# VHH binders against Rho GTPase-activating protein gacA (gacA): the designs that were tried, part 33

Target 1, 338 residues: Rho GTPase-activating protein gacA (gacA), of Dictyostelium discoideum (Social amoeba) (q54y72)
Amino acid sequence: MGSSSSKSSSSVTVASSIDYKAKPTIDELGTSNYSGGLEVSKNLLDFNLGEKPCPLKSVVQDQFTISNSSKTKLKFHFEPLQPKEFQLSFSPTSGSLDKGKSKTIKVKLMVNQKINTNHKVVLRVEGGASHFLTVKIRCETGVFGVDPNTLEHVEDEGFRVPYILALMKRSLIDNGGLQQEGIFRLAGEQTEIKRLKEAMNRNDFTSSTDINTVASLIKIWYRELPTPILNSIPTEKIFYSTDIDECVQSAKNLPEPQKSLLDWLMHLLLMVSSFSDVNKMTAQNLAIVVAPNLYDVSSSNPMEGLVLSQKCVQFLHNVLSHKVAVHKRESVAYEVLS
Short names: E, the ipSAE of ESMFold2; O, the ipSAE of OpenDDE; V2, 0.75 times the mean of E and O plus 0.25 times the DockQ between their complexes.

## First folded at step 21 (VHH; framework vhh_7z1x_3)

Design n6 (from n1 with G105N; at its last look DockQ between E and O 0.32; V2 from the best seeds 0.00; counts 0 for: pae O 4.0 > 2)
Fold by ESMFold2, look of step 21:
Structure n6 (fold): chain B 338 residues (1-338), chain A 123 residues (1-123)
Amino acid sequence: as target 1 above (338 residues)
Amino acid sequence: QVQLVETGGGLVQPGGSLRLSCTASGFTFSSYWMNWVRQAPGKGLEWLSSISGSGGSTYYADSVKGRFTISRDNAKNTLYLQMNSLQPDDTAVYFCARGEIRSSNWFYYFEYWGQGTQVTVSS
């Protein structure tokens, strides 16, 4: 189970449930009734850097004001943070504010790598409610070739995935994709793939009747990830394990978002394979056409590369076949109980 | 736009021979590795052979080495598979596929496939 440098760190940091708008109780304020608190002139700091070349390693600035509408002197500080993708500073970082006074907070941002993120910053007020400030950073464009943690996520059949994936799956199913012979094997037309991909990147996609183009774009979405989702699995486990239980366990041990992205995809492929009598795409066929989009490794020559590709196929086939088998057992158990 | 069309399949007796062709269009044929892959009834896809863009390098799966020969004619945009000593286990749909290379050196995959041609080996 190796640790990896991953882009899933922001999914860990978004788990906070702190309610910064909550007022303190009278006991927390002692003898003074809480009659207000620190007011913030804006809660959103918008650094939309994506229409121009991202100004990496360059400082950009914004500001906002804080105002003390309470009857007591308030103390404040911004909680420390240590992101790896950017540096963010507030001036002053802490201080006091007399009743009725306002103070300007200067904000400096330096982005170290291209990202799209909504970062929460906590402004602590001693004796009062915390405030969340959203720092919106948009330094990349589109939904392809970006860190998936920067994209809007939705629940789709119990899987939490980027909205664009849910849209593509809905389009595929609604237009008869499960019944399409050769789905995921037959590529869409190259010009249509490019056109539709550009529309998706502009957030201008809802559905398409072109099944093979949408199926191609699901594969392309995974293939173009900055780090393919299976690259977090040790090379030995991907290429040299013949034990199906070990392959399944390796897949289950993936960090987020890779695990959710894999599980969502496996569920889609399970659905497709359940119609294999019509669409001709067995679990093995699906593994062959899908697996190479999920892993990338350097090799010294074309034969080694081909062999490694085939071993990646075997790995995914083991995972998918296990999910097919589990689904069949669960379906039989449900029928017995019903 | 990218199109791969296989021809030359049919019914042969065990020990017989067939030559498959795959005509390519919509891309610079000589710039790509080309591949033959088959699918036997009730089985998954099996890679058989690969050939470099120039034709200078060829690779074969152990199951067909010595019996099958891959070749190409870049002037005709055509890939070939000469199949000799055919056995019933060679019964399959045969596909040609364009080789794609990932952003790493030689971890490649098949994005564009033909429709396939049926080869049946039976007495």
Scores: ipSAE 0.325, ipTM 0.716, lowest interface PAE 3.4, mean pLDDT 80
Fold by OpenDDE, look of step 21:
Structure n6 (fold): chain B 338 residues (1-338), chain A 123 residues (1-123)
Amino acid sequence: as target 1 above (338 residues)
Amino acid sequence: QVQLVETGGGLVQPGGSLRLSCTASGFTFSSYWMNWVRQAPGKGLEWLSSISGSGGSTYYADSVKGRFTISRDNAKNTLYLQMNSLQPDDTAVYFCARGEIRSSNWFYYFEYWGQGTQVTVSS
């Protein structure tokens, strides 16, 4: 009477907690004029004098136009900004705009300290949707916010990447980052982030025991790229790609250096996800916390922005899930052969 | 330093109600979108709700729509989640997360997270 041990194949139900099926199709999201009727002619304020660093302690000026396309008079105001590193002012800071009218907004920037940043500005509209502007400031040469091709590259586990990424990865791994609960989810300390970022820009970084800070800096590095990695993929492919194979193919079709940068990151995230029992960072969780740093969505509609954000997460999740699946198959195959 | 601290979690019976709080510090609270996210045992992170800096705009996942209400008190730097009609499936660690806006678009990613608060719905 041979006891047939029924191997319960624990189907790892990848509980996709994000209902990616929640369709509002962009089409269903309709042109709902959720723009509150205020249109902005420019949402990126680039104060880089071309390829030259932004001058310190000098006033740089720009301007853009706001237009009221709504049926009513709109009131607007810019939220106050109190950065330490620079002074940014809008003129007027607040006002009203009649139906069908336009107003020129003057922008003044004075940078007090060397900084590379994409600063976010909020334009509030009473009774309407807020607008977000990006102020791009590049005051220093370094390893952040620069063209990756200008950086020293190394080979890291088969990927050609900037040396700073390899260093951060090594630091993360050496200090137990792979087993750290909430890695890449938990933010580093802001002062330490700043300190290490500066050190990295000076090529003085070797290692840090603050693994959350290092993980944050990896995300920040990708986020501060002149062009986010996934923006090299057509938006339609990000939005409509629900199939894992399509997502993987889109990732494979990336040009260099974006391909290598994404592949390197995916490999790191694969390593992290392999310890998900301990660190609680599954492929899905990692996609949620990392994907937004890889993609810049230009939408004036908050709902559209949200949907696109979710699609970006889905895209990255699909790519990462595929890698996890492949890795598992390979591991099993090695176990059977051994 | 940016800090988010969730409170208000606990054990509740099915059909019961619970109110979660998240106290924020280290940043201008009213300038940021705030979010609630949960993680059930053995499941991934699930987005639940978002609220604009002013509190004028709110969004909900279908799973919690009509049952949960997000709100904020900017004077107190506190985010709230009123949870009604709780079900066993709502058992999870609930996280408060600060939203970040990228470029001209309202792009939602969570830059900062709290440690979470446990909510258990059981008879």
Scores: ipSAE 0.098, ipTM 0.598, lowest interface PAE 4.0, mean pLDDT 82
ESMFold2 (binder alone), look of step 21: mean pLDDT 87; pTM 0.883

## First folded at step 23 (VHH; framework vhh_7z1x_3)

Design j1 (from t2 with D111E; at its last look DockQ between E and O 0.43; V2 from the best seeds 0.00; counts 0 for: pae E 8.7 > 2)
Fold by OpenDDE, look of step 23:
Structure j1 (fold): chain B 338 residues (1-338), chain A 123 residues (1-123)
Amino acid sequence: as target 1 above (338 residues)
Amino acid sequence: QVQLVETGGGLVQPGGSLRLSCTASGFTFSSYWMNWVRQAPGKGLEWLSSIYGSGGSTYYADSVKGRFTISRDNAKNTLYLQMNSLQPDDTAVYFCARGYTRSSGYTYYFEYWGQGTQVTVSS
């Protein structure tokens, strides 16, 4: 009599639309802030490279310390990673840590191909909360994947932003991108993206005739930032900011350069959304397709991750919606005065 | 190059059924969340369903729960959406979208989109 363990596929029902009024409590997500008692000395691994490019096919090393601040012995393990672009190893990969004890973890990285990325590593603690480490890999200098403060800045329609963003925006606009159906939704050509990215990194910007490629490059630029823009906002604020005013205030409270970068992007998206009748990209649609590039969800809980990503989309939508509303009011006011 | 190609759209009567397919290429299909999203005329994008991995994890919007079934064949790199009990309000362009996965987490994010397939529900 074989007990068929009916794996109850827990179908999670997710709201079909972003409900701005929905205030799910973090408690409902079962995210007990049980700091599983494991402390990590650093959560960013840059292999002491700073701004230097990571050498290819060479092993670079980093280390950090884990400490058990809990009352019991903790067991930990790193989730296996099998990226194609690089090899990453932790030593030890797993182990136990007695109460009040610390252990040094050695990290080895070998990059196989040129890549700029922030790769997340999961440190699992048995019976406790998982920790996320960020592995910063920068194999090339350029305009992508670098500290935006290191780039040449220009004033673009009242925003101080890296010159490369202004160029891409101009290219997008000049090539009819504002009226292009599915702009920012449709992917550019990968080969062209790669080519242009490389060219841009060499300060050789050539316009692409493919509008979707340019739009993709804008998203990629934001995505490849050392720190995603919206991750500078406390997670709680992203989660609980359900009304437009709260979201707008949170956006206004961003530090520089994140504030200027977000504001510039919102202005661009405002322009795009103004042609939504033609391009089919409303403020909501744009929030959906752009938010992934602005916020990194760090959750080992699938439900929490899903909810948080949804909240981020909502957050961005609210900020953009506010801008749209303000712009409409201003336009009407000008018509009445004119 | 990542490619998503939706097929199976068409005209169907109310109460009818339709099966959409999305053929994926250019990435390890089994390693990503796959999603269905639709856009009705004059409306925004609406998430419908998500599936991960071997199909062990599925999610549905309330609007389609009990009527639509998401599935995948990883050997064929194909995502499916079985749509039953179709209604006029289900008229939309249906998009296949690959999830944006940062790290090992589940996300509601979409990174790559297909061109979409038109579904029209009309008597």
Scores: ipSAE 0.338, ipTM 0.744, lowest interface PAE 1.7, mean pLDDT 84
Fold by ESMFold2, look of step 23:
Structure j1 (fold): chain B 338 residues (1-338), chain A 123 residues (1-123)
Amino acid sequence: as target 1 above (338 residues)
Amino acid sequence: QVQLVETGGGLVQPGGSLRLSCTASGFTFSSYWMNWVRQAPGKGLEWLSSIYGSGGSTYYADSVKGRFTISRDNAKNTLYLQMNSLQPDDTAVYFCARGYTRSSGYTYYFEYWGQGTQVTVSS
């Protein structure tokens, strides 16, 4: 991917002038048809574990097929992986594939340390577009990186959510988080984030005065979900709709627990935005810093990934703006009736 | 541990130039997309530019394309923004923000931010 100018017709900070009739064109997202004919039989490697945790220090295997539908011999390789927590290998790691031929790629994984992650791997094709593969690793039954349905839930302001979210929100609010300048934009220290996350996974967390670390961990909780909550919405509704009512309807159509998780988060962000004169976090600012945690935009083209991430921000901003508008109407109606 | 520190802001007359720097610590700088974002008085955050790798993958918002140049020096853990032909509507606080890593996918991402540097363009 060479240097090129931005072709986006929008910015991450557009606000009250959002044009709901403007839709991005496909040519802003690029095309892979020009550059290659390798096809993959699947792009998710879950090692056929289903709901079972990945065992430690044991080899698990998966496989997939690559096929050359182009008219020429193609060369491929997997970009190197160097994580400390696991070993991942592809057999073969590189090679050539004659036209019309297929090859089985065997994948081996051995996890040395408990982790939950969606690790991305790039399959490079000589003279073609890269393919993006997701390696799903789930070893732990803590509160991060697990299916939310397996967690204890509580009622929090009319939303049923995992108890850890309610604890983190209470910690934020009780320690002045709604009035903290840059909340959700300013991250906690990485060492403290790791320490508190481990405590939460051990069920050893009640509260922390470290507002930015707790805010970071709320975002991380959503980001590490096995399926990020907005990925349950059809791609075209996320990336190509600028109509607020359509975005709101898509959010309402989410199945549980995704609907409650999104609504809970939007209510928290609404509360934060109502103090934006102090904390400097408008609905638009919050959408920018939060949305990337709610959707996994896997793309073989870096510019496409960037543009799609921006569309996700626009989607979340539409949903949040609607929540803000509804809240204002309800507050005015209460004052009039009282 | 992760720190991003912006420098190089100041007062500039219209048509002038400034070069912003962002020094990074506490992470493997070369592995991350790096971004410039600004916030004008009374406005929301505006993404300006992104860069990955040793400098071959750069992207710009239309509002700054041709006037601003993003670059990085991975040996010095430093991100730069060269800003030319500055106008009063470029007045803002400019932030350096860490993006995603390749191993985390290509999702555009603002996890860590600097405190910002003020740029004021005034006659």
Scores: ipSAE 0.012, ipTM 0.457, lowest interface PAE 8.7, mean pLDDT 79
ESMFold2 (binder alone), look of step 23: mean pLDDT 83; pTM 0.848

Design j2 (from y3 with F107T; at its last look DockQ between E and O 0.42; V2 from the best seeds 0.00; counts 0 for: pae E 4.1 > 2)
Fold by ESMFold2, look of step 23:
Structure j2 (fold): chain B 338 residues (1-338), chain A 123 residues (1-123)
Amino acid sequence: as target 1 above (338 residues)
Amino acid sequence: QVQLVETGGGLVQPGGSLRLSCTASGFTFSSYWMNWVRQAPGKGLEWLSSISGSGGSTYYADSVKGRFTISRDNAKNTLYLQMNSLQPDDTAVYFCARGETRSSGWTYYFEYWGQGTQVTVSS
């Protein structure tokens, strides 16, 4: 990842950093600017993404039209300066345009690192003043806070999930996480959580011996989803169902990818609860620390928010307890048959 | 680094009292709701009480209402639980936890927990 954190350094090597979270200022938005009779159909290029982040290391396209409303033939070219953080191309990059004619300019963008900026592009007209275009670049891609359907998926123990989840689970298991006292309850150190999360977003993660940081990041992954996975269940079924079979059926009725994401997580929590005599994390304990990451309570009242969050815990506990009960019956059946 | 350290547990006879303390560091204590949660032997975690950052709002589980009192001293970065009329069923490890809310809604959760302090009520 490009280091934006060098901005906080005092007298050390000063690097140019870009505020990846900033909204554009009014000066950064494009405006119409007539230069020698050449007109552009739009001055802001957003690649038809609206407010969605631009995918990292993928090509996105936009286009606009230039028109010659003057009485003479005009020659034009785009200045070729491109920063290292992204690749930007125009087709055609130069040319001429006869009186009264128009031409479509195709624009391609590939962002090489996370960046949030408005880039000014200069369109030069021979014998006239320059015209400016604004390229809106918002790339907050990675594996956190994105639509799961945009991520690479793998099959992990019969569940299709984003690869980063499988990596985090592998890291937990390989480093003794199932036997770690207080797993999922005890938080990782905040500086390490941030460091490892950034590494995951850069695709620089394979494993970590810091069990609590990885467990925290699994919870954070679900918590930062654009749509929390349980919010697709009707509110009444989440907060007021006491019937365990109804809760289980509501979970089964989730659409993809929410269903697969929930099922994968429940299987992981089942494995953790199987070691509760060592790690002290029963199904109830796991529901308490995990469920709030799966649902946004919409109440504006803090006390109602607390109460409804506890109801969400009860819902998840019912679903997880069902899986524990099924697993215990399967374990007895296996023992009898073996 | 956020740290929460509980103290004040011990052995007490039924009907007795204890005061638990939780010393906080690594964050602006007065900006966060704080909580007490316990885990009895062989049972799951049970939320007991919450207090707002200013100390102006307090909430209790029915099982402890009237017997337990949550309070805080923001100058000392310390959370307290006064426990009166203790009974054998109050035997547990007691944890303090920092309350968290999601920025997009009011989902309330606990990310930072202490290691806990043992309370044993002899029967």
Scores: ipSAE 0.220, ipTM 0.663, lowest interface PAE 4.1, mean pLDDT 81
Fold by OpenDDE, look of step 23:
Structure j2 (fold): chain B 338 residues (1-338), chain A 123 residues (1-123)
Amino acid sequence: as target 1 above (338 residues)
Amino acid sequence: QVQLVETGGGLVQPGGSLRLSCTASGFTFSSYWMNWVRQAPGKGLEWLSSISGSGGSTYYADSVKGRFTISRDNAKNTLYLQMNSLQPDDTAVYFCARGETRSSGWTYYFEYWGQGTQVTVSS
């Protein structure tokens, strides 16, 4: 009498009309427990630059140690990288590591053009779990692509956030962005985005007449964070969040500054969604266009990337939906009391 | 400037077929994933399908799987959506969206959208 353990497929009650039913399990996506027998001394390569901009057309170096904590000999290799913006090399690029042994990997970076990015490098282990390393490249100082803690902060409607966010929000609101059809969905003008981004990085913020440009810049700011906001939430929680309450709790458990940054953004999106009759941007629509800017999928599999991106959308939608619901209740309560 | 222009929308009877086109300009079309998204009246945006830059990989939402086919002609910078067995519930504005990926991986976000094309399925 073999006890068929009915794996209760916890039906994630999706509050959104988005059909998220194509749910590969994380297990199917090969997100195996990173507990592969290979340990990495650091996952972030910043080339010891700290807050200094990466020099162009110069070689900078970093190193880290890999250790075999498994019971067997491990073989490893770095996946080849062919970025246009920079050259990255690992030495050795491949090799073997005996049980209990360690090896130092030397990393060389040469940036060809000015860029701020986090580039993922895949360290493959034969028969084991792959590791992802983040290569942090910051060629310019400014307000984009930097540690938010290094920026000037202000109090904006009860949220402590970088001043640049408050400015962009104000600009968005003052220029009628809350009522703008397709706000955050429609792209800004690329030349203007570039111009403003550069200006902002020089602490020269000038308002744009193009509301979509400002909205785009907000998304870009979040997207270019050294660590995306939602990456502070375990992937499992993003993936398996079944109800609104779980998502809300996960959001509440974010560390600072991620919590404040998310809360501020949710408040802005709440404001936008309150005009959904006019701007056509419901909580769901906003989640679709904004959530992927808050999350970086650590996958080399396109399908996994798509699925996780959708889960991220669902997660954000749930959080935003909760906020909308609370706000509606409060508004009704005020009307009844008034 | 990146531009996406959807065409091919219209009125169709239930069970009918329609082919949507999205003409892309202002970027290297073959280098990007392309997507179809729709918005039904009173509903939110719904992702329908994605296709890789080369066209070698396609993905579909369950709602349209087996009925819709995404394809692309990179020589013409055009994305297509063949829609078969259309139902009233397929009534929506259909958008073409460029798939953006982070340099660090396969995080999909849509920065560029077309204006959409109206598809109405009605007897």
Scores: ipSAE 0.406, ipTM 0.754, lowest interface PAE 1.6, mean pLDDT 85
ESMFold2 (binder alone), look of step 23: mean pLDDT 83; pTM 0.843

Design j3 (from y3 with E100Y F107T; at its last look DockQ between E and O 0.51; V2 from the best seeds 0.00; counts 0 for: pae E 8.1 > 2)
Fold by ESMFold2, look of step 23:
Structure j3 (fold): chain B 338 residues (1-338), chain A 123 residues (1-123)
Amino acid sequence: as target 1 above (338 residues)
Amino acid sequence: QVQLVETGGGLVQPGGSLRLSCTASGFTFSSYWMNWVRQAPGKGLEWLSSISGSGGSTYYADSVKGRFTISRDNAKNTLYLQMNSLQPDDTAVYFCARGYTRSSGWTYYFEYWGQGTQVTVSS
């Protein structure tokens, strides 16, 4: 219902390409002009389960508080959810909150089938900015959406990574993925992604000829990490650094396991980009389609989210470009010495 | 099955106009931000424009602002890009892409893409 003319938002500019030499200002990142609106006591709902899996077909509960710190009455409602895998309800589902008042929202979840996901819920606020809540659902153990330190690791080309990543990479390479036009850009079929992901979670995956589905699942694996790997880098280093050496140093300073996971991924993307004449996926193309899976932008403002996502792409492209340059120098040196 | 199919590309003279369409299927179209992206010969991907699920919010790259207009018809599951004042630098394959927001923010994350439609601006 939020329709407006196509000329809305005409005063705000969004960068069309990565400018590696420019430093962004705080204004380019955007700031909220609505800071005194409705506040939430937490934006992650885990039903107090910690590492314990959610029981199937049983109700679990959580709660949080909303507070009106603005100078006006605010109306709120939770955007209706139609998930197939679980039932999620909020009490109250909607209402008004007077200036300076707080209200407890009770949340009930019943999972109807095994699923591991971080589900997004929108809390719409009339008279203030909307909020995004994450509902953490872990009703199955597997390889997606879990702490990577709990997974079995293998050596893959000098990197120690969860075995499922090594299997997915082997599947891609063995089935011609490096020569696949649009790899990582073209999506797998939705039903196949779901089927193969379930097989991986059951430890029932060896290989698949469906290149685009496996490539999608590599991105999904990173996206579903409980903590995205780049969120361990200080925000100012992600969004304000234009110096390639500084970006590289920030990546090197990542703690484990994030550093090994990033390095493994960068090496895979390096291999893909080395076939860009065939697959059409340059380092820039890969950064654009991969970076959003590596960083969770904490913003309720769509425009700020777009700007920050573009800066995240810039950061990843700088790291990948450095790795490409190092690899090229080492390849020339090897040719001379051999 | 998620599908995005771009149409409406072709050969046009400088200063001309084209309207691209992207027909979506296999998902609730109105729930997602949609995007236009292009790839010129020998270059990387360039983001052009984004539109909210309702159509109420639109954003443009500086290179196309004022010349291109993104719109959507949720009843027809179709995304549009009206391109005016086309120049040879606009020659590219044009893709529509579905956006997805991560749990706590907005992003133009693109998991699903069309096959693209070729736009050539030449005399």
Scores: ipSAE 0.014, ipTM 0.512, lowest interface PAE 8.1, mean pLDDT 79
Fold by OpenDDE, look of step 23:
Structure j3 (fold): chain B 338 residues (1-338), chain A 123 residues (1-123)
Amino acid sequence: as target 1 above (338 residues)
Amino acid sequence: QVQLVETGGGLVQPGGSLRLSCTASGFTFSSYWMNWVRQAPGKGLEWLSSISGSGGSTYYADSVKGRFTISRDNAKNTLYLQMNSLQPDDTAVYFCARGYTRSSGWTYYFEYWGQGTQVTVSS
């Protein structure tokens, strides 16, 4: 009589729309701040490269220390990673750590293809909380995947932003991107994206005739930032900020350059949303398609990840909605005065 | 190049059924969460359903739960949406969207979208 363990596929019902009133408790998400007693000496692995590009097909090394601050012996393991673009190994990949003991973990990276990325690694602790490590890979210098502060900045409609953003925005606008149906939703041509990205990294920006490619490049630029801009906001603020005013305040409290980068982007999205009757991209739609590029959800729990991603979309939608509302009021005021 | 092509849309009567397909190319299909999203006339994008790369996990919006079924054939690089008991309110453009896969797992994020397929439910 084989007990067929019916793996109850817990179908999680998710709201079809962003419910701004929904305040799920973090406790319901099992995010017990229980650090499980494992401490990590650093969460960012840059292989001591700093701003130097990661060499291709060469092994670079880094290390960090894990410490057991719990009352019991801890077991840990790194989740296996099989990226196509690089090989990453941890030594040891698993083990145990006695109370009060520490262990050095050696990390080896070999990049096979030119890539700029922040790759998340999960360190699992049995009976405890998982830790997330960020592997920073920068194989090329340029305007993508670099510290924004290292780039040439310009003033664009009252915002100080990297010149490359201003160029892309101009290209987008000049080529009718504001009226383009599905702008920022539809993907650009991958070959063209690659070509333009490379060209831009060489300070050779040529306009693309494919407006979706330009929109994609804007998203890619934000996505490839060393740190996503909204990750500068405490997770709890994103999670609990259901009110528009709270979201706006959180956005205003961003440090530079994140604040300026977000404000510039929100202005662009405001412009796009003003043509929503034509391009079908409302503030909500834009939040949905853009938010993934602005926030990195650090959760090993799919449900937690879902909730946090939804909250991030909500957050962005609220900020954008506020801007839309303000703009409408100002426009009406001008019409009355005129 | 990542491509998503939706098919199977059309006109259907209330109470009818329709099966949508999304053919994926340009990436390892089984490695990504896939999603269905729709946009009704004059409304925003509405998430409907998600399925894990292996197909082992599925999620549904309340609006379609019990009526719609998401599935995938990884050998064919195809995502499906079986829609039953269709109502006029289900009239929309239906989009296939690839999940934004981060190393941390599944998210509510969408990275790539198809052009969509029109579904019209009318008597």
Scores: ipSAE 0.267, ipTM 0.698, lowest interface PAE 2.9, mean pLDDT 84
ESMFold2 (binder alone), look of step 23: mean pLDDT 84; pTM 0.852

